# Ledger of designs, part 48: VH-VL binders against Phosphoglycolate phosphatase

Target 1, 238 residues: Phosphoglycolate phosphatase, of Staphylothermus marinus (a3dnn7)
Amino acid sequence: MIRLAAFDIDGTLTINRSSTVLCLEAIDALRKLEKNGVIVVLVSSNALPVVVGLKKYIGLSGPAIGETGALIYYGEEEIVATTKYSAKQAYLDVLEKYNEYVYGSWQNMFRLHDYALKIRKQYLSKDNEIYSLIKEYVENKYPYIKVGYSGYAIHLTPKDTGKGKALKQIMEKHGIRREETMGVGDSIMDWEFIKETKIKVAVANADPELRRKADIVTTKPSGYGVVEIVEKILDKPP
Below, E stands for the ipSAE of ESMFold2; O stands for the ipSAE of OpenDDE; V2 stands for 0.75 times the mean of E and O plus 0.25 times the DockQ between their complexes.

## First folded at step 22 (VH-VL; framework fv_felzartamab)

Design i5 (from g8 with heavy chain D30S, light chain G94D; at its last look DockQ between E and O 0.02; V2 from the best seeds 0.00; counts 0 for: pae E 7.2 > 2, placed apart)
Fold by OpenDDE, look of step 22:
Structure i5 (fold): chain C 238 residues (1-238), chain A 119 residues (1-119), chain B 107 residues (1-107)
Amino acid sequence: as target 1 above (238 residues)
Amino acid sequence: QVQLVESGGGLVQPGGSLRLSCAASGFTFSDYYMNWVRQAPGKGLEWVSEISFSGSFTYYADSVKGRFTISRDNSKNTLYLQMNSLRAEDTAVYYCAREWYNSYAFDYWGQGTLVTVSS
Amino acid sequence: DIELTQPPSVSVAPGQTARISCSGDALDKYYAYWYQQKPGQAPVLVIYEDSERPSGIPERFSGSNSGNTATLTISGTQAEDEADYYCQSADDEDTYVFGGGTKLTVL
């Protein structure tokens, strides 16, 4: 029996991977899971206020993961940092050196540990090259920072944390074992937490590598895939 | 500097028991999953057991399930392996290994302690 | 049982490129990890997540994964690289799996 289900937000709960518009059917599906006693965890690289806001207004009571695992929200009086470090200095250095290609996410004003960079529109066709450039620079200069690319933003994240670590801590706190969990995502970056779950799910339009790794690939994309997998889970006998 | 130091190895008869310890230093012990990996003389590496941050969850290789118990005391920065009903096949160097964050990599290993099960 | 298969031995002349393969179904889903072990010493992580190199590991060490086969490559192999090399991965049964190990001999 599944006791915990973790979901990525961007590209997973949205209508597609190029939109930030929530799939309302997916939101309803998450609410159904919670009604059935499943702890629903939102996992995101977004700033924690964004994730917590979504969680609250969706009507979910479970914990939330923000800043690529650096922060966990358990409640209004319980926010946990999973890292001792901040990528702020690295972020500032990148801005100084590579501001031609990238700019800071507005969410950085509300970030503590993980910092996000956006690629300027005129260079989006060379996003992988820019990512590689920044990755090499940052990881050489800051040995305690790792650089990832979600397709939405370049993330500078402390090495002593991640989406997987955060989910593990949540699982342990709630007394939930791996075999009692499901993870759903669209990006290879989601594999960090998905690989820690029993039922590993990629939506139909997920990265090819994630689809290859997943136990289940939905037939529907993004939020509609979430609806599909939730229905399957709820229809299964305990 | 990260350091792992195993102790408690020795000679034991089949059916006997032994308790291994691993003293950790140079890092926040409670922030890491910890593992035991063993290596029989002249053989390859074999994963034995894993324990979560606070010790709430433990995992075992099929070869040791029901006989071995992994535990930890985070206040003492120490990992343990209680080995019961020992068999000749359990003869090996036992390594304490730290699991790297957000991965399945063992990034730091102790020097190991030898366990010999023989009549 | 999930298994990883390695060649028992590989030989290379100094300065040449050594390649050690690791094959198994686990590698379709999980990353490959590589360890170097010299006689009388503990294993040392040399590659993680298929192709990432830990700090302190020489650049001549690299890793790749294609399908169900991971490969450790040592370019410009040196005498000091003579050791046993183990690949490692994970599975869905909450276990870790090691290959049988490969003895690399530098001639």
Scores: ipSAE 0.617, ipTM 0.865, lowest interface PAE 1.2, mean pLDDT 94
Fold by ESMFold2, look of step 22:
Structure i5 (fold): chain C 238 residues (1-238), chain A 119 residues (1-119), chain B 107 residues (1-107)
Amino acid sequence: as target 1 above (238 residues)
Amino acid sequence: QVQLVESGGGLVQPGGSLRLSCAASGFTFSDYYMNWVRQAPGKGLEWVSEISFSGSFTYYADSVKGRFTISRDNSKNTLYLQMNSLRAEDTAVYYCAREWYNSYAFDYWGQGTLVTVSS
Amino acid sequence: DIELTQPPSVSVAPGQTARISCSGDALDKYYAYWYQQKPGQAPVLVIYEDSERPSGIPERFSGSNSGNTATLTISGTQAEDEADYYCQSADDEDTYVFGGGTKLTVL
C-alpha cells in the first residue's frame, strides 16, 4: 500500500499551469487519500503560511513543506528548518543590482530562507537570459546559495536544502520507506522530491523534461491528472 | 487468466551469460512492476530484481548487482533478465513474479526456468 | 541486513491448528506476506498485508502481526496443507526479504 503521497501545488493541484485556482476535483481526491489513511504532503516553494493554510482548510493532517524545502510544518509547536542559512542577503543584492529586470515576490515578507524574484513583464521574452545572469552572479558571489527558475519565479535557496531533503526527513520521521510513496508534479523543479519516491508521476501538461524523467505521465492536465492518478492508485486491489 | 511463462534457462559454464524471458498474458502488463525471484535447489526463495512500469527504474539484490540486468518490452508483454558473469551460486529456478503496486505482494508467479552453472 | 527468521519445520496432526512464526525488525514497519509452495510448484500467495486472504484461499488460513513477529495460522489442518511456507517483507535498504521457509508436515 502507498502510505505517503506528495504533491506540488501550483500547476499540479490547480486547474492549469497559469492559474492559482484550485481544481476542486483534485481537492476531493486528496481528501479521499486522507480518509484512507495516506499521509498527504504538500510540497511547495510558497511561503510556509500559504502551504499550511491550504493544508488545514483542505483537511489534511500530514506535514507541509514550504520555502522550497527549507521549512517543514509538523504541527503548531513543531516547525523545523532544514538549513541554517538564508538567501536574504543575496536576494537584497540582486534587487539592488538587477532592479531593471526583477522585483520581489509579495510572499518574501513571510519567508526566512528561500527568496523569490519575479521578472518584470516587459522582459519576460528574455527570461532565460535574465535567469542565467542572476544565476551566475549569485552563485559566484554566494557559493552557499543555488538559483532555480520554474518559469514563474526565480528562487534563491540555500544549497544544503531542497524539496527532496525535506521529503526524506518526513519519510524517516514517519518510518516510511521509498517503496510506499508517490510523488506528483508539473515542473522540472519537482524532480528533486519526485525522484525520492517509488511512484514517480508527471501531469500531462508538465515540463517536457519532467515528463521524460517520470515513470507515469497522466493523460489529463494539472488537477485533473491528480484525480486520474489517485483513482488508479485507490482502485487497484490485488 | 493471468499467465507468466519463463524461458531461456539451461546449463552454462561459470563466467558465461544467459538471457531469461517471461511472457505475460491475461492482464495489462504495463500496469505492473515485475520481479525476478530465484530458488536454489533445496533452498529458500531469494528476491533478485524489480523493474518499474515503464522500465525506467530498476533495482537489484546486492548478490547480483552489476552482473544482472532486468528489462521489459511493454509492446511484447515480455520481461527479461540478462545474466552475465555467472557463478555456481547463481544456480537456481528463476521465477517471474507480478507485483501489485498498491499492495506490494507478489500475487502471480510463473512456473520457473532452471539455470545451472557448472563446469 | 535485516532478516526474517522462521522455524525450519513444524509438525501438526490432521485437524489441529498449525502456527508458523516469522520474526524480524522489518515487521514493525512493513506488512508480512505469506506464500505456500508445494513440491515442484511455484509459490502461491496465501496472506497479504498481515491478515488479508486472497480470493480462493481457504478460510482456515489466517495471519497476524504483533511487534516484530508475524504468525501464519492454519486451523483444521488438512493433508493438502503439507508444504513449505515463506514469509516476506522489506528491509530498510529498499529490497524485499524472504524468510528461510518452514516445512509443514501433517502427520
Scores: ipSAE 0.047, ipTM 0.603, lowest interface PAE 7.2, mean pLDDT 90
ESMFold2 (binder alone), look of step 22: mean pLDDT 93; pTM 0.947

Design i6 (from g8 with heavy chain D30S, light chain T95D; at its last look DockQ between E and O 0.78; V2 from the best seeds 0.00; counts 0 for: pae E 7.6 > 2)
Fold by ESMFold2, look of step 22:
Structure i6 (fold): chain C 238 residues (1-238), chain A 119 residues (1-119), chain B 107 residues (1-107)
Amino acid sequence: as target 1 above (238 residues)
Amino acid sequence: QVQLVESGGGLVQPGGSLRLSCAASGFTFSDYYMNWVRQAPGKGLEWVSEISFSGSFTYYADSVKGRFTISRDNSKNTLYLQMNSLRAEDTAVYYCAREWYNSYAFDYWGQGTLVTVSS
Amino acid sequence: DIELTQPPSVSVAPGQTARISCSGDALDKYYAYWYQQKPGQAPVLVIYEDSERPSGIPERFSGSNSGNTATLTISGTQAEDEADYYCQSADDEGDYVFGGGTKLTVL
């Protein structure tokens, strides 16, 4: 029996990997998990207020993971940091040096540890080159910072944290064994938390690398794949 | 600097017991899963046991289940391995190893402590 | 438990490329990790997540994982690279497993 289900947001709960529009059927599926006593955890690189706001309006009572695992929200008076480091200095440095190519995400005003850069529209055809340039610069100068690229934003994140660390802390706090968990995502970057779960799920349109590593690959993409897996889980009562 | 220092090894007869300790410093101990890995003389590495951040979850190799108990005291930054019902095949250097948080890698190892089970 | 199979030894001339293989079913699903152990010393992580190099590990060390086989490659092998090398991964239970080890000799 699954007692905890962890989901990435962008590309997993949305209608596809190119949109931020939520798949309403997927949201209904998450509510069904909630009603059946499953702890639903949203796992995201978004600023914590974005993730918390989303979980609240969906009607989920479980904790939320923001800033790529650096922050866990358990309640209004219980927000836990999983790192002592911040990428703020590295982020400001990159903004000054690479202003031609990138600008800061609006969410950075609400971040403490993980900072995001957006590639300017005219340079999107060179996004991997720009990412590589920034990664090399930052990781050489700030060895405690890792640089990732989701296809949505370039993230500067402390090396001593991640989505997997945060999920494991939640599991311990709630007394939930790995055998009682499921993780669902669309990107190889989601493997960090998915590998910590018993049922490892990739949606149909996930990165090929994630599909290879998953236990289950859904037949439907993104949010429609979430509906598929949730229905299968709930059809198998204890 | 990260340091892991094992102690408590020694010579024990078969059926005996020992408790190993690993003193940790230079990092936030409670943020890491911790492991014991052993190496018999002239042999390869063998994973023994793993413990979660708070100690809520513990895992053991089949060869030691029921005989060994891993524990930790986060207030003392110390990892323990209680070894009971020792056998000759438990003779090894026992390493304390830190599990890297964003990977399943063991990124820091102690110097090891030798346990000899001999009659 | 899963088994990771390594050759017992590999010999390479100085300056040449050494390749150490590690085979096992787990490597299709899980990452490979590599450790260097010199005589009388604790192991040192040299490759993680198939191909990533920790800070301080020379660039001549690289790794790959294709199908059920991971490979540690040392280009331009130096005398100081003479050591035992262990691959590591996990099984479906989440328990860790090491290969049997490979003694690299630099002639």
Scores: ipSAE 0.067, ipTM 0.670, lowest interface PAE 7.6, mean pLDDT 91
Fold by OpenDDE, look of step 22:
Parts: structure tokens; sequence; C-alpha cells
Structure i6 (fold): chain C 238 residues (1-238), chain A 119 residues (1-119), chain B 107 residues (1-107)
């Protein structure tokens, strides 16, 4: 029996991977899971206020993961940092050196550990090259920082944390074993928490690598895929 | 400087028991999953057991399930492996290994302690 | 049972490139990890997540993963690289799986 389900937000709970609009059917599906006693965890690289806001307005009572695992929200009086480091200095250096290609996410004003960079519009066609350039620079200069690319933003994250680590802590706190969990995502960056779950799910339009790794690939994309997998889980006999 | 130091190895008869310890230093012990990996003489590496941050969850290889118990005392920065009902095939160097964050990598290993099960 | 298969031995002349393969179904889902072990010593992580190199590991060490086969490559192999090399991955139960190991001999 699944006791905990973790979901990515961007590209997973949205209408598609090019939109930030929530799939309302997916939101309803998450609420149904929670009503059935499943702890629903939102997992995101977004700033924690964004994730917590979504969680609250969706009507979920479970914990939330923000800043690529660097922060966990358990409640109004309980926020936990999973790292002792910050990528702020690395972020500032990247801005100074590579501002031609990238700019800071507005969410960085509300970030503590993980910092996000956006690629300028005229260079989006060369996003992988720009990512590689920044990755090489940052990881060479800052050994305690790792650089990832979600397709939405370049993330500078302390190496001593991640979505997987955060999820593990949540699981342990709630007494939930690996075999009692499901993870759903659309990006290869989601694999770090999905791989810690029993039922590993990729939505139909997920990165090819994630789809190859997943146990289940939904037939429908993004939020509609979430609806599909939730219905399947709820219909499964105990 | 991360350091892992195993102790408690020795000679034991089949059916006997032994308790291994691993003293950790140079890092925040409670922030890491810890593991035991063993290596029989002249053989390869075999994962034995894993324990979560606070010790709430433990996992075992099928070969040791029901016989071995992994535990930890975070106040003492120490990992343990209680080995019961020992068999000849349990003879090995037992390594304490730290699991790197957000991965399945063992980034630091102790020097190991030898356990010999023989009549 | 999930298994990883390595060649038992590989030989290379100094300065040449050594390649050690690791094959198994686990590698379709999970990353490959590589460890170097010299006689009488504990294993040392040399590659993680298929191709990432830990700090302190020489650049001549590299890793790749294609399909169900991971490869450790040592370019410009040196005498000190003579050792046993183990690949490692994971399974769906969260268990760790090691290959049988490869003895690299530098001739």
Amino acid sequence: as target 1 above (238 residues)
Amino acid sequence: QVQLVESGGGLVQPGGSLRLSCAASGFTFSDYYMNWVRQAPGKGLEWVSEISFSGSFTYYADSVKGRFTISRDNSKNTLYLQMNSLRAEDTAVYYCAREWYNSYAFDYWGQGTLVTVSS
Amino acid sequence: DIELTQPPSVSVAPGQTARISCSGDALDKYYAYWYQQKPGQAPVLVIYEDSERPSGIPERFSGSNSGNTATLTISGTQAEDEADYYCQSADDEGDYVFGGGTKLTVL
C-alpha cells in the first residue's frame, strides 16, 4: 500500500511542460490521494514560499520540499534546512561573469541555499551549451556546489543536499518505508527523489532518460498523466 | 578529515555471535546514511546493510536477513553491526562505508575489520 | 537477483588506455559507480553517477554509461593504477549491487 506520494510541480502538475498553469484535474487527484490517507509531498526547485503557497491553496496538509531539497516545510513552525551551505556567492559570480547569457530568477530574493538562473531569450537555442559553460565554471571554482538544469532554470545547489535527501528525511520522520512510496516527475532532475521511491513514475512527455528509468510511463502528459497514475493507485486493491 | 575506524572483528565459531563497531569522525554523523560492506578473502565486495539518519529504518542483504542487526548511536558517532548465527560464508573483511548525499555512492570507507568464522 | 558483470582481468601497457566494462539490467535505471581497490587497502570511489569524478581523482579517470553497460576508462594508464576495480549500482529495493571486480594489470 502506498502511504506517501511525491510529485514534482513544473511540468508535472501543470498542463504541459511549457506552461506554469496548473492542471486542475491533477490538483483534484492530489486532494483525492490525501483524502484516502496518502501523504502528498510537493517537490520543487522553486523557492519555498512558492511551494508552500501552492500546497496550502491546493488544500494539502503534507510536507513540501523547496530549493531543490535544501528546505523542507513541515508546518508554520517547522522549517528544516537540509544543508549548511549557500550557493549565493557562486550565483553572484555567475552574474558578474555571464550576465550576457543569463539573469537571476526573481525568486532568488526569497532563496537561502539554492539559486536559480534563467537563460536570456536570444540564447535559448543554445541552452545546453550555456548550461555546460556555467556548470564547468561553478563546479571548478566552488567544489561544494553542484549545477543542474531543469529545462526551466539553471540551479546552483549545495552538494550536501538534494531532492532525494529531503524526501528521505520526510519518509523517516513519518515512519514511511521506501516500499510504501511513489514518485512522479517529468525531468531527469526529478530522478534524484523518484529513485528513492518504490513506484517510479514518469509522465508521457517527460525527459527521455527519465522515461527509460521509470517503472511506469503514463499515457497522458504532465498533469493529465498525474490524474492517470492517481486513479490507478486508488483503484488498486489493498 | 573524514575518518571511519572499524573494530570488533576476530575469530568466532559457527553459530556464534560478534558485534562490530565503527567510530566516525570529521563529519556530522547523523546527516548520513551508513552502510556495512564486506569482502570475503580473495573475493569481491558485497553490500550487507544500510541504516537511515536516525536509525529508524534498516535494510539488509538477503544473505544476512534475520541474523544481522545494524544500529547506530549518533550521540557517540558510532555504527554497529550485531552478527548472530554466524556461518563460514560470513568470513570477510567488514567495511564501514558512508553513503554520499542524494546518491548510492560510498564516498568514504574504513580500513575494515576481519571476521573469521571457523570451527 | 540483479547482477553486474565485469571482465575478470584487463591488461594495458603504460601510457595506453584501459577500458573496463560493467553490464547489467540495473544500469538501465540506476547510475554506475566505480571503486578502485589496491592490495590491502579499502576501496576508493573514483567515479559516481556514471561519469562524475570526485575531488582528488585524476582526470585520466572517466566513466560512461550506455544502455545497460557502464565503462570505466583510464587514459594514459600509469603503474599506480594497477588495482582491482569494482562497478556498483542499485536495484528497485534499494539494495546495492557490486560487479565481480576487474583486475587491471599494467604491463
Scores: ipSAE 0.600, ipTM 0.862, lowest interface PAE 1.1, mean pLDDT 94
ESMFold2 (binder alone), look of step 22: mean pLDDT 92; pTM 0.939

Design i7 (from g8 with heavy chain S103T; at its last look DockQ between E and O 0.07; V2 from the best seeds 0.00; counts 0 for: pae E 15.6 > 2, placed apart)
Fold by ESMFold2, look of step 22:
Structure i7 (fold): chain C 238 residues (1-238), chain A 119 residues (1-119), chain B 107 residues (1-107)
Amino acid sequence: as target 1 above (238 residues)
Amino acid sequence: QVQLVESGGGLVQPGGSLRLSCAASGFTFDDYYMNWVRQAPGKGLEWVSEISFSGSFTYYADSVKGRFTISRDNSKNTLYLQMNSLRAEDTAVYYCAREWYNTYAFDYWGQGTLVTVSS
Amino acid sequence: DIELTQPPSVSVAPGQTARISCSGDALDKYYAYWYQQKPGQAPVLVIYEDSERPSGIPERFSGSNSGNTATLTISGTQAEDEADYYCQSADDEGTYVFGGGTKLTVL
């Protein structure tokens, strides 16, 4: 029996990987998991208020993971950091040095540990070169900060945290063993939380590298893949 | 203590078959992707094959695709490599390697087992 | 096929800095990993994710990745550092590749 199911948001619960529009069928599937006593955890690189707001309005009672794992929301009186470091100084440095290429995400006003950069429109065709430039600069100068790029934003994140570490802490707090868990995502960046679960799921349109690492690849993309896997889990005999 | 112990190597004729085993201990085996990496005498490392946690997904180097089959038995903490249609160029020490969490690195290696393909 | 290219050998005097390069197109998208192999022994991971040291690896080992080139740097090189060194990464199909290896000689 699955007692905990963890889901990435962007590209997984949305209608596809290019939209922020939620797949309503996937949201209904998550609410069915909730009704069946499954702890549903949203796992995201978004600022914590974005993730918490979403979980509350779609009717989920489980914890939320924001800032790439740096923050866990258990409730209004219990917000837990998983790292002692912040990427804020590295982020401000990059903004000063690389302002020609990047600007800060609007969500950074609400972040404490993980900071995001957006590549300016005129440089999107060279996004991997810009990512590599910033990665080399930051990782050589700031020993506790790593740089990632998902195609959405460049994230500066403390090295001692991640989506996987945060998920493991939730599992321990709730007395949930790995054998009772499922993880679902669309990006290779999701592997670090998915690998901590028993049922390791990639949606059909996930990064090839994630699909290669997952044990189960759905036949349908993004949110429609979430419906597929949730129905399989809930159809099992009692 | 993490331990990986390969066995099943030996001398075989071209066109023959061998089955390698790797016994794992000291960690939760089904949490990890497992790999075979080989090294021909006096040569460098060559990745051979990878298998997912449950064995549902397998990957092969082009040089062995169709001839080698990777598998695992999680109830016995054992990784396998079935090698068919062996060729002289398959002569190597074969290492069992664990893929480290979220880093995609090979953090623990066995001692290796020698496979010699010679007529 | 995408390949990782290393120099076949590097020589360094004791106490000096050794630099071992690894170049390939995969390194602009994927991390570099470095392994040390002494004769008759299995490889040992010394650098992961371009620049991180596993627990137990001396501080004198460091790594970087810029452009299409990763570099393993050993400062204050000691006789015990004499070994073969391999870089590793992925190709565009998500399979793993190793460089040809570099023999480090401490003279």
Scores: ipSAE 0.005, ipTM 0.424, lowest interface PAE 15.6, mean pLDDT 89
Fold by OpenDDE, look of step 22:
Formats: C-alpha cells, sequence, structure tokens
Structure i7 (fold): chain C 238 residues (1-238), chain A 119 residues (1-119), chain B 107 residues (1-107)
C-alpha cells in the first residue's frame, strides 16, 4: 500500500507545462489522497515560502521540499537544511558575466541555497545553448555546485543536496519504505526523486526521457494526469 | 580527505561468522548511504548491502539475505557487516563504498578487506 | 535477475580510441556508471549518469547511453588506462547491478 506520494508542482499540478495555473481537479485529488491516509509531499525547485504557501492553502499536512531539495519544511517550528553550502556567489558571478542572456528570479530574494536564473525572452529559442554555457562556466569555477535546467529556470544547486536526498530524508523520518511510495513529475529533473519511489509516474506531456523511464505514463497531461493516477491508486491499491 | 578503511577480514571455516568494520573520516558520515561491495578473487564486483542515513533501512543482495546484517554507528563513524553462515562463495575482498548524493554511484571506496571461507 | 553484459576484453593501440559497451534492460530506465580498477586497487568512478565526468577524471574519458546500451569511450588511450572497467546500474528495488567487467589492454 502507498503511504507516501511525492508530486512536482510546476507542470505537474498545473493545467499544463506552460502555465502556473493550478489544476483544481488535481488539488482535489491530492486532498482526497491525504484523506485516505497518504502523506502527500510537494517537491519543487521554487523558494520554500512558495511551496509552503501552496501546501497550506491546498490544505495538505505533509512535508514540503523547496529549493531543489535544499530545504525541507516539516512544520512551523521545523525547517531543515539538507546542505551546508549556498550557490549565491555563483549566482552573482553568472549575473555579472551573462546578464545579456539571463536575469535573476524574483524568488532569489527568499532563497538561501539554490538560486534560479531566467532566460531572457529574446534568447528563449537558444535556451539549451545558454544553459550549456552557464553550466560549463559554473561547474568549472565552483566544483560544489551543479547546474540544472527545468525548462522554467536554470538552477544553481549545491552538489550535496537534491530532490532525491530530501525525499529520502523524509521517508526515513516517517519510517516509510521505498516500496510504499509513489512519485509523479513532468521533467527529467524530477527523476531524481521519482527514481527513489516504488511507483514512478510521468504525466502525459512530461519530458520524453522521463516518460521512457517511468513505470506509468498518464494519458492526460499535467494536473489532469495527477487526477488520473490518484484515482487509479485509490481504486486499486498496489 | 575522504577516507574509508575496512577491517575484520580473515580466514574462517564454512558455517562460521565474521564481523567487518569500516572506519569513515573526512566527511559527515550520517549524511550518506553506505554500502558493501565484494569481489571474489579474479572475479567482478558484486553489490552486497546498503544502509540508509540513520540505519533505519537496510537492503541486501539475494545471495546474502538472511545471513548478513549491515549496521552503522554514526557516533563512531563506523559501518559494520555481520556475516553469519559463511560459505565458500562468500570468499572475496569486501569494500566499503559511499553512495554519492542523488545518484546510484559509489564515489569513494576503501581499499578492501579479504575474507576467505575455507575448510 | 537484471544483468549487464560487457565484453570480457578490449585491446587498443596507444593513442587510439577504446570503446567498451555495456548492455542490459536496466539501462533503459536507469543511468550507467563506470568504474576503473587497476590491479590490487579499489575501483574508481570515472563516469556517472551515463555521460558525466567526476572531478579529476581526464577529459579523454566519456560516456554515452543509447537504448539499453551504454558505452565508455577513451579517446587517445594511454598506457596508464590499462585496467578493468565495470559498468554499473540499478534496478526498481533499489539494488545495484554490475557488469562482468572488461579488461582493457593497451598494446
Amino acid sequence: as target 1 above (238 residues)
Amino acid sequence: QVQLVESGGGLVQPGGSLRLSCAASGFTFDDYYMNWVRQAPGKGLEWVSEISFSGSFTYYADSVKGRFTISRDNSKNTLYLQMNSLRAEDTAVYYCAREWYNTYAFDYWGQGTLVTVSS
Amino acid sequence: DIELTQPPSVSVAPGQTARISCSGDALDKYYAYWYQQKPGQAPVLVIYEDSERPSGIPERFSGSNSGNTATLTISGTQAEDEADYYCQSADDEGTYVFGGGTKLTVL
């Protein structure tokens, strides 16, 4: 039986991968899942306040993961950092060198460890090239930082943390085994935590690589896919 | 700076028991999953067992399930492998290996300790 | 049981390119990892997540994965690269699987 389900937010709980609008049906599905005794974990590269805000207003009581795993919210009095490092200096260097192509996310004002960069509109068609450029620069200069691209933002993240590590820590804290878990996402970056779960799910419009790796690919996209998989799990528990 | 040092290997008879230790230094020990990997003489590598951060979860290869027990003492930065009901096929160099964050890679290995099971 | 298959041996002349393959169903889902092991020494990670190179590993080492086959490539192979090479991956149960190993001989 599934005791814990982890969900990405952007592109997974939204109506599609190009929108930040929440899929209300998906929200209802998560509530239903929690009512059935499943710990629902939101996993995101967003700043922790954004993730915690969503968690609270959705009505979920489970832990939340922010900053690409760097921070875990267990409660108002229990926030845990999973890293000892910060990518702040690397972020500042990138801004100084590559401000023509990228700018800082507004959320960086509220970030401690993981920092996000946005690609300017006029260069979006060359996003992969820009990502590669920044990745090479940062990882060469800062050996303790890894660079990822979610399709939404370029993330500079300490190497001693990640979505996978954060989820593993949550699992251990709650005494939940791997075989009792499900992970759902839309990006290849989500594979990091999804691979640590028993039921590995990609939504229909997920990255091709994630869809290939997943155990289950939903027939519906993003939040609607979440509804689909939740209904499936509740109707026929593994 | 990261260092893993195995000990406890030796000669043991079939059906006997042996306890291996791995002393870790140069990193925050309880922040990593730890593993045992073995290599029979002239053979390839074989994963044996894994243990989670605090030791709450343990995993074993089918070949050692029910006979081997992995454990750790984070206050001593030490990994253990209790080996019971030893068989000739358990003869191998046993490596302590650290699992790299968010990957299934072993980024650091000890030099290994030899276990010989023979009558 | 999940298995990874490697050629038992590969030979290459100095300066030439060596390619070592690793095949298995697990590689369709999970990344490949490569280790170099010299006689009497512990394995050393040389490639992780199919194509990523750890710090300190020479640039002549590269990795790729296509379908269920991962390949370790050593360009401009040097005498010091003579060693056993092991591919490694994982399964759905969170266990690790190693290939049988490939002995690389530099002629």
Scores: ipSAE 0.907, ipTM 0.952, lowest interface PAE 0.5, mean pLDDT 96
ESMFold2 (binder alone), look of step 22: mean pLDDT 92; pTM 0.939

